# VH-VL binders against q96il0: the designs that were tried, part 82

Target 1, 167 residues: q96il0
Amino acid sequence: APERGAERRDTAPSGVSRFCPPRKSCHDWIGPPDKYSNLRPVHFYIPENESPLEQKLRKLRQETQEWNQQFWANQNLTFSKEKEEFIHSRLKTKGLGLRTESGQKATLNAEEMADFYKEFLSKNFQKHMYYNRDWYKRNFAITFFMGKVALERIWNKLKQKQKKRSN

## First folded at step 3 (VH-VL)

Design t1 (framework fv_ebrasodebart)
Fold by OpenDDE, second read of step 4:
Structure t1 (fold): chain C 167 residues (1-167), chain A 120 residues (1-120), chain B 108 residues (1-108)
Amino acid sequence: as target 1 above (167 residues)
Amino acid sequence: QIQLVQSGAEVKKPGASVKVSCKASGYSFTSYGISWVRQAPGQGLEWMGWINAYSGYTNYAQKLQGRVTMTTDTSTSTAYMELRSLRSDDTAVYYCARGDFYDSTYFDYWGQGTLVTVSS
Amino acid sequence: QAVLTQPPSVSVSPGQTASITCSGDALGDRYAYWYQQKPGQSPVLVMYYDSERPSGIPERFSASNSGNTATLTISGTQAMDEADYYCQAWDTSSDHVVFGGGTKLTVL
């Protein structure tokens, strides 16, 4: 029975530096790029009178952000590791050390690295396709809920105007 | 199987020198670096330096500059660490470790350690 | 010289989760590595690239890095996990390796 290679669920380092905005912020806050994902985290503002629809939108945005952060953190780590391994392996094959005589990190030329990039993209092609698909789905959902929230806000404003006219 | 086998324990007087060997096997010796790490009794790990087994290029901890020399013999796949002007505070277990020296370096294989005792 | 700070000791009961932290400026931009050392033995690599496990290391070992703090987590801690744990980083500017002071994990 072929030992099903346990898909090491590359649990993205849970330590996404949760950039905490100042407590008194009344707007969405954008943090610096995350160390691993290189994506800028957004801290979403929670209104005091958040509607259920607004809450749903906020949660969806937050979940999508977390999903993106985890994906890219993992992808970047994998890339870095595989790149290093590739370089190391190639240097070994060439009978070269890990560093030059001057102590500098030994590198491969652009042509050799092109092979790495090609291989890496090929290996991760399906993963990227799924990511893109899910990215579009999530963003479509977010956009849809944004529209709903906008309509709700308009409706609430109209109701308030009618009440003011009736009094 | 990858192994790093170190020389036996040494007892030295203050002011003397000690040379510890580390024989590597199970991998291409010149494809990795060797680091030396020491540990005084009851203390933590202290990095001493590393050597490129291919080029012989070395980098030593600042604290040990001038007193430590690391060398390799590629014909025997053996790394050497010489520490000169020994002091009582040099009493420690000395480890050789295989390192991967790229963007990040870690030690995936370690020798069994060599106890060096410096006593008057 | 970059310094990595660890708590000197951590105690946990069997089956509980142990957390060992390592803090230092070098960890903000570089990977953390973790080593286990049992009495009278050589250090063993248990985590590399912040959160990767070498072959043979149990899944109960995990690690993360947030900002300048790396954390080694041992879920379902066992008696055999009692050891000294060291974090390590590499300072690329000086090309020096730095170890934390070590943490003694006791399983009570």
Scores: ipSAE 0.023, ipTM 0.619, lowest interface PAE 6.4, mean pLDDT 86
Fold by ESMFold2-Fast, scan of step 3:
Structure t1 (fold): chain C 167 residues (1-167), chain A 120 residues (1-120), chain B 108 residues (1-108)
Amino acid sequence: as target 1 above (167 residues)
Amino acid sequence: QIQLVQSGAEVKKPGASVKVSCKASGYSFTSYGISWVRQAPGQGLEWMGWINAYSGYTNYAQKLQGRVTMTTDTSTSTAYMELRSLRSDDTAVYYCARGDFYDSTYFDYWGQGTLVTVSS
Amino acid sequence: QAVLTQPPSVSVSPGQTASITCSGDALGDRYAYWYQQKPGQSPVLVMYYDSERPSGIPERFSASNSGNTATLTISGTQAMDEADYYCQAWDTSSDHVVFGGGTKLTVL
């Protein structure tokens, strides 16, 4: 049977997925997890006659998603690289080869890896602290604007009901 | 104000290479992609390829694969398109245009265009 | 390769409605986009995501996409609308951009 062509989703060198959302969607769409960030990208629906407030919310959510994707793609890549370097260094110190006798990649036990995790967390503590701070700030802003948009939509529905009732 | 400003017109001999620049301003350069589109005299628009300004990931039109290279310089917010082994049918106005970060399905802002003439 | 077919020219009188069609299989799966290009100038995005209008584009511009045919509609057409109009879609089969051949709109 010929190989089936699926809708393409490319992964960028920095770990950012290329995602093409389906057309004519009436709400936000969620894609597959990115290879490097392990986060699902969201395509934000643009309603007809988007208000300035709705546009601000959408752009804030888009910018937050891009910021979040970039942060975790870089962080996960750094983690993987440093983990590999740590394992290689420890195996060399023990006089062991990089591969087992069966040809499998040599690994360290959980106790040995604990040293790496401690070092990685300590080294990245400030970076993760600033990430969490900014993540909460961004989510607070999004929640605030979501509330404002919800109030705007309620008000518009009330105006529409008044128009229908006065006919 | 969002602007894409391209380098000036070029006249090249067949077999030469040309490198067109596109300087972006007024937005976060790495939050968008850049596409390149060309237009031969009196003809329609032809897509050449796209580059993600953050990752450097590229996707080129199959017809140009092996002859085109797209790059970016984040420090100057500038995109570049190099076309090699020029032929007379490469004579066109070359445009850079801003696309979406994840894919380049449409182009909301365009550069002014760069005329590249290939003649002997 | 996927093709988007546009009429080569459309003529309309000032104040009348102009309609420019764009047909192709890609439009059944992908969004339609529209660009206006005046002589010696860069293209300008006039419609995106089938029916959305960018800020700064007059409200007399509208668009739709039904089945495999997208339509750009200009109500109360003005002399300043005289230009070449290009439709564009993403080609699902080749995973790259496809432009229509362009339509010259004449306002007389």
Scores: ipSAE 0.000, ipTM 0.474, lowest interface PAE 15.8, mean pLDDT 80

Design t10 (framework fv_ebrasodebart)
Fold by ESMFold2-Fast, scan of step 3:
Structure t10 (fold): chain C 167 residues (1-167), chain A 120 residues (1-120), chain B 108 residues (1-108)
Amino acid sequence: as target 1 above (167 residues)
Amino acid sequence: QIQLVQSGAEVKKPGASVKVSCKASGYSFTSYGISWVRQAPGQGLEWMGWINAYSGYTNYAQKLQGRVTMTTDTSTSTAYMELRSLRSDDTAVYYCARSHFYDTGYFDYWGQGTLVTVSS
Amino acid sequence: QAVLTQPPSVSVSPGQTASITCSGDALGDRYAYWYQQKPGQSPVLVMYYDSERPSGIPERFSASNSGNTATLTISGTQAMDEADYYCQAWDTSSDHVVFGGGTKLTVL
């Protein structure tokens, strides 16, 4: 099994912490797609006077993004590796080389590739179920904390208005 | 119940290699990753690396790059950590611990530890 | 490489509140996790995602993370809480897991 790409990707799982917004902003920033995961990283804006609750939400979102980046980087690399192995195996079984007589890369027809995709999806069903479960749990937690932050901001504005209206 | 059971203590000479095993039970082995953490006598915890039990992809601590290899055997739900070119300062208790195979955020279950002693 | 700094020891009387701090730049951007280790035993996860408590961990354990400092708090400290405590985070500079040096909690 090829160790080069897999080991390299696993060494640097996070691209989020290296992303910086190109200019001054009061908003979250979205970067270009990561070359391994194909997901766009988000740089979260840190407000002045960030509350502990707001910091917790930001860290939760950053952690979820890193987790998601790691999952898809590994998934894409695994898919590419297994696809290549499948193609090489089938060409070997047919007694064909990896290149055609014209020097072009040998390939399988759509019907043969359909067998690979069906097998890959079936084999990864449990993995995708656990991913989806964790994805929903993480998004539920994020939504919950977003609600808490919203309530905190409403309460703080209410306190401020009450104090300003008291003479 | 969820359990990680490690191989027994080892005594090695400097320059030798050691291979520690970690047998998982009570959960879907390929749905989680395995991290390796060591602890020298009287010292703190040191992270060594992580392996994806499904794909076999690894991420090793920079200090150990080139000397450590982590592998898994899905048929026996067992993870392995091999450390080569042993030195006296590799004397430690070596732990395996469960983490998500796509998330190394925290370690929820730990093996009992394997003492590796490196001496002449 | 980022470092997580913990006090080497903390002493409290039974029933008092123990506070163990963990400081490092990584904690501003990353979650803190806490482990308890008793002599001759494996570490046990006691807190995760800064302030969340795993099932089975007593309610007297709580934690926070503000700025670059995470704090583990044990209220009504009992003799059974005597252990070494380690904080953990992701080291952004090395893309690796980093542990604090550990704090020995003594219950007098």
Scores: ipSAE 0.006, ipTM 0.494, lowest interface PAE 12.3, mean pLDDT 80
Fold by OpenDDE, second read of step 4:
Structure t10 (fold): chain C 167 residues (1-167), chain A 120 residues (1-120), chain B 108 residues (1-108)
Amino acid sequence: as target 1 above (167 residues)
Amino acid sequence: QIQLVQSGAEVKKPGASVKVSCKASGYSFTSYGISWVRQAPGQGLEWMGWINAYSGYTNYAQKLQGRVTMTTDTSTSTAYMELRSLRSDDTAVYYCARSHFYDTGYFDYWGQGTLVTVSS
Amino acid sequence: QAVLTQPPSVSVSPGQTASITCSGDALGDRYAYWYQQKPGQSPVLVMYYDSERPSGIPERFSASNSGNTATLTISGTQAMDEADYYCQAWDTSSDHVVFGGGTKLTVL
């Protein structure tokens, strides 16, 4: 009975504690790179007196971060899977086993892997174009709202100064 | 409008398998994951697992390991959940849900549910 | 496996404030999510990231998280708010999603 190759249960490694900043933090926290996306997560601080505009900015930043995390996690997982499939397929085509005589995982040379990268990039070109477009749109929106929030804060400070002068 | 439409109710015998489908529309299918959640009659929600619609990466609840398989068809924007070796305690409404984050996150859109009845 | 504990039921009079708690170790490190489920219907997300409200959810819904306890608050509770409410979190130790046992909210 052919040993059904152990479907590598891409079990998300159970037990890697994701970076969770202290909930009582009064500032944004940046975590280490996520194990799947390789992006550094940011925990955004929520001020006690958060304005609607500040809230909107925070939400937009959070959504954008999540979008990025998900995108790159997907890309990295897809890349890893396709890379492995490519290697296996190529080794099989060469009549080589998946493992060397020493029991190590058989690998392809850099030239052969270059073909994989070229193909992978070609296949994912459109997806990356859309991602880049969306990335710029999101960041532009964030920057825009950052500007608005900055103006709001300036205005509020000016109002407070006027009130103090009037009293 | 974002919608998840599930297959119809199933009646199965113990030991049989059931495959439930979930057709997604109104969004980029490969931009999100799909989670499966079941609910036994009069009971709470139980997470079954998650699949990445783009990569095919899956994470199953420990209790269902070996019995559950989640798959996706990107061409039809359809997710599938197969549960094998059915037992009476598998009688439940099964929900698919759109999942945020690559690891599941939260579920913002849900299917209408599929009743699976396991009876002798 | 991480467990989220909810009260089995909460009763409130119309116009009063309902509070539903969810407690568990998983909530210390991860966001809480809340779902509303009416009889015969699919769950609906009502709160995410501890305190964020999805579009279409009334402002009377709010949530907070302190330590290992998440709280869903419904101010000015209406008859239409009668439902089962479930909290949910991600357990980082098991990489599993965990739901609370659910709370039946009754509007008297």
Scores: ipSAE 0.016, ipTM 0.561, lowest interface PAE 6.4, mean pLDDT 87

Design t11 (framework fv_ebrasodebart)
Fold by OpenDDE, second read of step 4:
Structure t11 (fold): chain C 167 residues (1-167), chain A 120 residues (1-120), chain B 108 residues (1-108)
Amino acid sequence: as target 1 above (167 residues)
Amino acid sequence: QIQLVQSGAEVKKPGASVKVSCKASGYSFTSYGISWVRQAPGQGLEWMGWINAYSGYTNYAQKLQGRVTMTTDTSTSTAYMELRSLRSDDTAVYYCARGRFYESDYFDYWGQGTLVTVSS
Amino acid sequence: QAVLTQPPSVSVSPGQTASITCSGDALGDRYAYWYQQKPGQSPVLVMYYDSERPSGIPERFSASNSGNTATLTISGTQAMDEADYYCQAWDTSSDHVVFGGGTKLTVL
């Protein structure tokens, strides 16, 4: 059994998207869609009194975001490259140039492009299946920790109320 | 494991050019940026520039404008830094470093460094 | 060009707390990052986003930022912590990275 190399969790810090709000932000920021992944980056607010559980949740969300950004950035790049190669190959096969007489980039018709999409999806099917699986796992974990954090916050509020009643 | 492996030490004459390579492994190369940082003997870190491995977009330190060129080969997951018109003051250890995201503002992984010596 | 200023050296006894400051206008609106560099080695990220600690970095390392000054704090300093420390920021106006001049931490 090939030792599934334990993806050594990048000991590297969980980063935020290239969209970086001002340091003095007191709330989560959502950026515009990333040019490469087309995903909207989120910069998560770090509370001054962040609990260990809250921190863990935040880190998990950050890691998940990073994971998504990386996946889709690469997927979009691969798609674009393969699409271009496909178009060029088909044009060449047709004896057509890469540019029209008007100097515009030559393209294929919708039917021909449908073949590309089918092939691309077929080729990347397993990759997408793994992505979906991992996406659900990550989101389930996030949801779970969200629940824990919610309970912790409730508990802390109850403790504070009890202290106020005893004084 | 994420690694950045740089090319070996170089000795160059003044006026020559040097091209240092940085081979990345253990991660999706096009998902990150690469920065180059140099350090002269006994001196601090000097940022040279950054390249987006996805888009190829580059931004160079003003001091090195016109003399430095950064490139990437996505097929080999290798970044290159070429420095031209070398001077004695270009003698330094040159590091490649990975940014966390595109246009990342910190470096989480570093190469082992490449010593470039410029001597007459 | 944005400049980050660090003290050239800091000395501490083992077990004492070391504090290294980094000051500059670039830190007013952006995060500070800290790197440790031991002789003959590549820099290692020790703190990011002002106060976040990468995995594998001891808890004795902490950092804070107030105004235009970032501070790296090493509590219970050990001999192994002797190194050069660099702060770093991103200058968004030029999209350039800026390093501090570095601080040599000596553990006496």
Scores: ipSAE 0.000, ipTM 0.540, lowest interface PAE 12.8, mean pLDDT 86
Fold by ESMFold2-Fast, scan of step 3:
Structure t11 (fold): chain C 167 residues (1-167), chain A 120 residues (1-120), chain B 108 residues (1-108)
Amino acid sequence: as target 1 above (167 residues)
Amino acid sequence: QIQLVQSGAEVKKPGASVKVSCKASGYSFTSYGISWVRQAPGQGLEWMGWINAYSGYTNYAQKLQGRVTMTTDTSTSTAYMELRSLRSDDTAVYYCARGRFYESDYFDYWGQGTLVTVSS
Amino acid sequence: QAVLTQPPSVSVSPGQTASITCSGDALGDRYAYWYQQKPGQSPVLVMYYDSERPSGIPERFSASNSGNTATLTISGTQAMDEADYYCQAWDTSSDHVVFGGGTKLTVL
């Protein structure tokens, strides 16, 4: 049955989550944005005659996607958690309850929230710097293997052409 | 009533793997996260990790990275914790505990615990 | 890893006030939580958000968090309060939960 980006909550080897594409897809499928990472997951098509090098590239791309999904899901959840803690701390300081009389979650004004945003960004600067560094390392590795796969495919096409010519 | 019911005691040899289950009832399973906490005989509480029952997002204690896997089955409202490459110092009572769907800030309900004994 | 330090044991007579401390850098900017564990039983949440008490927990239980030290206070301590008590906080530096080493409360 066709699934329009249905999520599976599987932590290994897909990482945070995965989705199911239409059964007869012959190409990579892109799902809807994940609620926690806000990134679109990709289901990679597996050719029937996938070479070991092609498999290595696909797995590297899958692993990089899982890493990226987990990083942003964690970052977004950490942001939400720390935002709630900040709000609770400020309300506690004011002697106010966590909920309004209407039962809604109590909130802070924009000026108070600006303090939180500045603190969060400053605190996470090094973490984001390391993320960018690792992201570049992973993309370099992917590009390197993409080059190897491209050369392999060219070579195989040339070998096939030569064998066809000699027959 | 809210309950977390865990699988029964296990005896394993060093190098084996164990998978403990935690069946939740009495609440919306996907609205909360599940943490796993272990306690060696006569020792204190040690946090192992947490899973979001909706997204499947996990966060594991650094010392257990690579050995632990946490999963959920929404159709049965069950959480699982698998620990691999068992050693004698993994002998402990393993608890599941309910927390908020983001990183748990407190644990309001706990399972009864599962004793895992690792001996040769 | 961040560490939360608790005294290993505290002894009080019935009716006396028991005080259990929990100290660590995480408590300076994070909430403290407290759990009670009786022999052969699962932990039970007794205090959350530094000083809030869950429904069903007696008014004898109170708590505070000042500086880097959280304190669980049990007024008019009863024999049924004899248990191990654990504090908990969130460690921002490691992005994980940290528990104190536990305090055995003896009521004699």
Scores: ipSAE 0.000, ipTM 0.455, lowest interface PAE 15.2, mean pLDDT 80

Design t12 (framework fv_ebrasodebart)
Fold by OpenDDE, second read of step 4:
Structure t12 (fold): chain C 167 residues (1-167), chain A 120 residues (1-120), chain B 108 residues (1-108)
Amino acid sequence: as target 1 above (167 residues)
Amino acid sequence: QIQLVQSGAEVKKPGASVKVSCKASGYSFTSYGISWVRQAPGQGLEWMGWINAYSGYTNYAQKLQGRVTMTTDTSTSTAYMELRSLRSDDTAVYYCARPEFLDSSYFDYWGQGTLVTVSS
Amino acid sequence: QAVLTQPPSVSVSPGQTASITCSGDALGDRYAYWYQQKPGQSPVLVMYYDSERPSGIPERFSASNSGNTATLTISGTQAMDEADYYCQAWDTSSDHVVFGGGTKLTVL
């Protein structure tokens, strides 16, 4: 039976961390880990005289962050779901209930869970490879724009120095 | 040269299903995803969804959830888009496109488009 | 879902500068991408990362983003530039791609 590709309702909760830095901040702020992605969100500072290149860099950093948040939020949800299904299926196979006699959630031992982790990593290996690839591409682009911004800043400083010498 | 070649035009009745293919060449098929975009006659572009060619991970537009299925065949470097329960408003040219990044970003290469006509 | 708004049409004379705007709340913090589509043809990427040009796109094409508005500018507009132009963005909140309604550029 072809495994019905689970329609992952990508209702990834809008992982926009509700963390709001102080309005008077002159630097980037790092929030607490997001409850879904476990990634710490960064609130990027917007300079008053932001250049077009600086804006591009900021946007790229913002998009990359949000991309990471969404990816890991979804991945963590998938992991949690599959883990639960694995545990349930294994307990059932053992003829064990989902709850212990004390009413606690039944769990598997570390050895049994090792199989789950191995299988999960194997199944998601390619997904992670693509993630890594795109992560590098995005970071390369960020680095590229960082370089452009740095050059622009140097150029602007040089122009200002020339103007001061001419006056 | 990078190319995306789509299947030919389709005529379907309401309630039927259509499956459009997109054969990729000129690049590593499994190194990218495929997005699908449709365009109704005289209308704008509408994003339908994306599939990862290796993992099979999919992300569909909310409007098409439950009706659309995207698949890939890595052996033939071909992506497929199936749309079920066709309606008259599904009449459109359907495009496959290559995204630069996972799930989104920009589309640098496009197929030639496949006209799907839904008529009673 | 994020919405991108474009004017339905823009008309320019040959040699003049055409400007096509795309407005949406998401564009303040996200990139805009632009596509050209000629009648009966597939869309072609003309601008990415707000203002970057793909290889093969003429220098007369430029783009900028200010606030929540992206602008595609075609300087020295030619008859061959007559087409539909679409802006596109990525809605990271829904993880969906969003297109503008498109703008028909007519060269009179």
Scores: ipSAE 0.019, ipTM 0.644, lowest interface PAE 4.8, mean pLDDT 87
Fold by ESMFold2-Fast, scan of step 3:
Structure t12 (fold): chain C 167 residues (1-167), chain A 120 residues (1-120), chain B 108 residues (1-108)
Amino acid sequence: as target 1 above (167 residues)
Amino acid sequence: QIQLVQSGAEVKKPGASVKVSCKASGYSFTSYGISWVRQAPGQGLEWMGWINAYSGYTNYAQKLQGRVTMTTDTSTSTAYMELRSLRSDDTAVYYCARPEFLDSSYFDYWGQGTLVTVSS
Amino acid sequence: QAVLTQPPSVSVSPGQTASITCSGDALGDRYAYWYQQKPGQSPVLVMYYDSERPSGIPERFSASNSGNTATLTISGTQAMDEADYYCQAWDTSSDHVVFGGGTKLTVL
């Protein structure tokens, strides 16, 4: 799917050319980083003869990618929100305005921010443990289906080899 | 044995609030989320939202935002769903269900359901 | 918002094959999941990841998903299979679960 709606395609042409058929892409395409999750999306290639197992694997990989994207988008938004709330609270305590004379947002020094980072990391330690658990569960499922697809491809290759010998 | 056991049936007047509980057993409660799904008499299934049992993060169906609150109590492995400003069209059987992953998947286990009747 | 369309009812004779469809654009990109609900009971997961069968579900249950149409197939249908069947998918763009309208399977 397009990352930014009706923008020009960044992938190689996969449609019909007016002059001659362009080289058809046979592999996945990697896109620019998402602005919220900072992860680069993968646009999966769908072969014309996709087997049911290949389709199942592709869907699992797509759902896992979207799960990762949402997790990190939410994590980054939470971090940004809590960081701004912390800065706002500390500036109020000091009797300082939220903006400088130049109209820019006022900031805290690195020493003051260290307390925020320590609290944020401690608070989110177990959340990241559960993320890792789900990540491994999803990768186990992906690896399992990758194995099935590999066996299917070997079986098909053996069938082709057998057919070649009789022809 | 994995089980989700819900609180009993309730009768409420329009404008009241109801809070349904869902007690989990037989698995690590904080390793999964809890989703809530309702079903009006003779109608289909309608997803209401889910909660991460560890973090307390919630995501609610757009139709119910502002009226629903989902919470958990880790010490009792219990999830709660509170629906406010009840209307007659909120009459339904309310189910809790466990998604396989915290934030997206299918529901492998369901509670027995709680009938909430809203009538004047 | 994604929509999943199911026929409201399907009838089959005992021992015959029942086929229940679920159609929606989301199914081309997302897995289909299937639930069975008998009167007065909670839904029970009968199929997941398009075609996987949970432990305890009879082998006569199978499913597929192709061209934005998921199909639940029950071979040699029995009276005990009479129930409402719901398909489900995840609409990742809205971060919401979507259910089909349900299909009442009658075994005559």
Scores: ipSAE 0.006, ipTM 0.548, lowest interface PAE 10.7, mean pLDDT 80

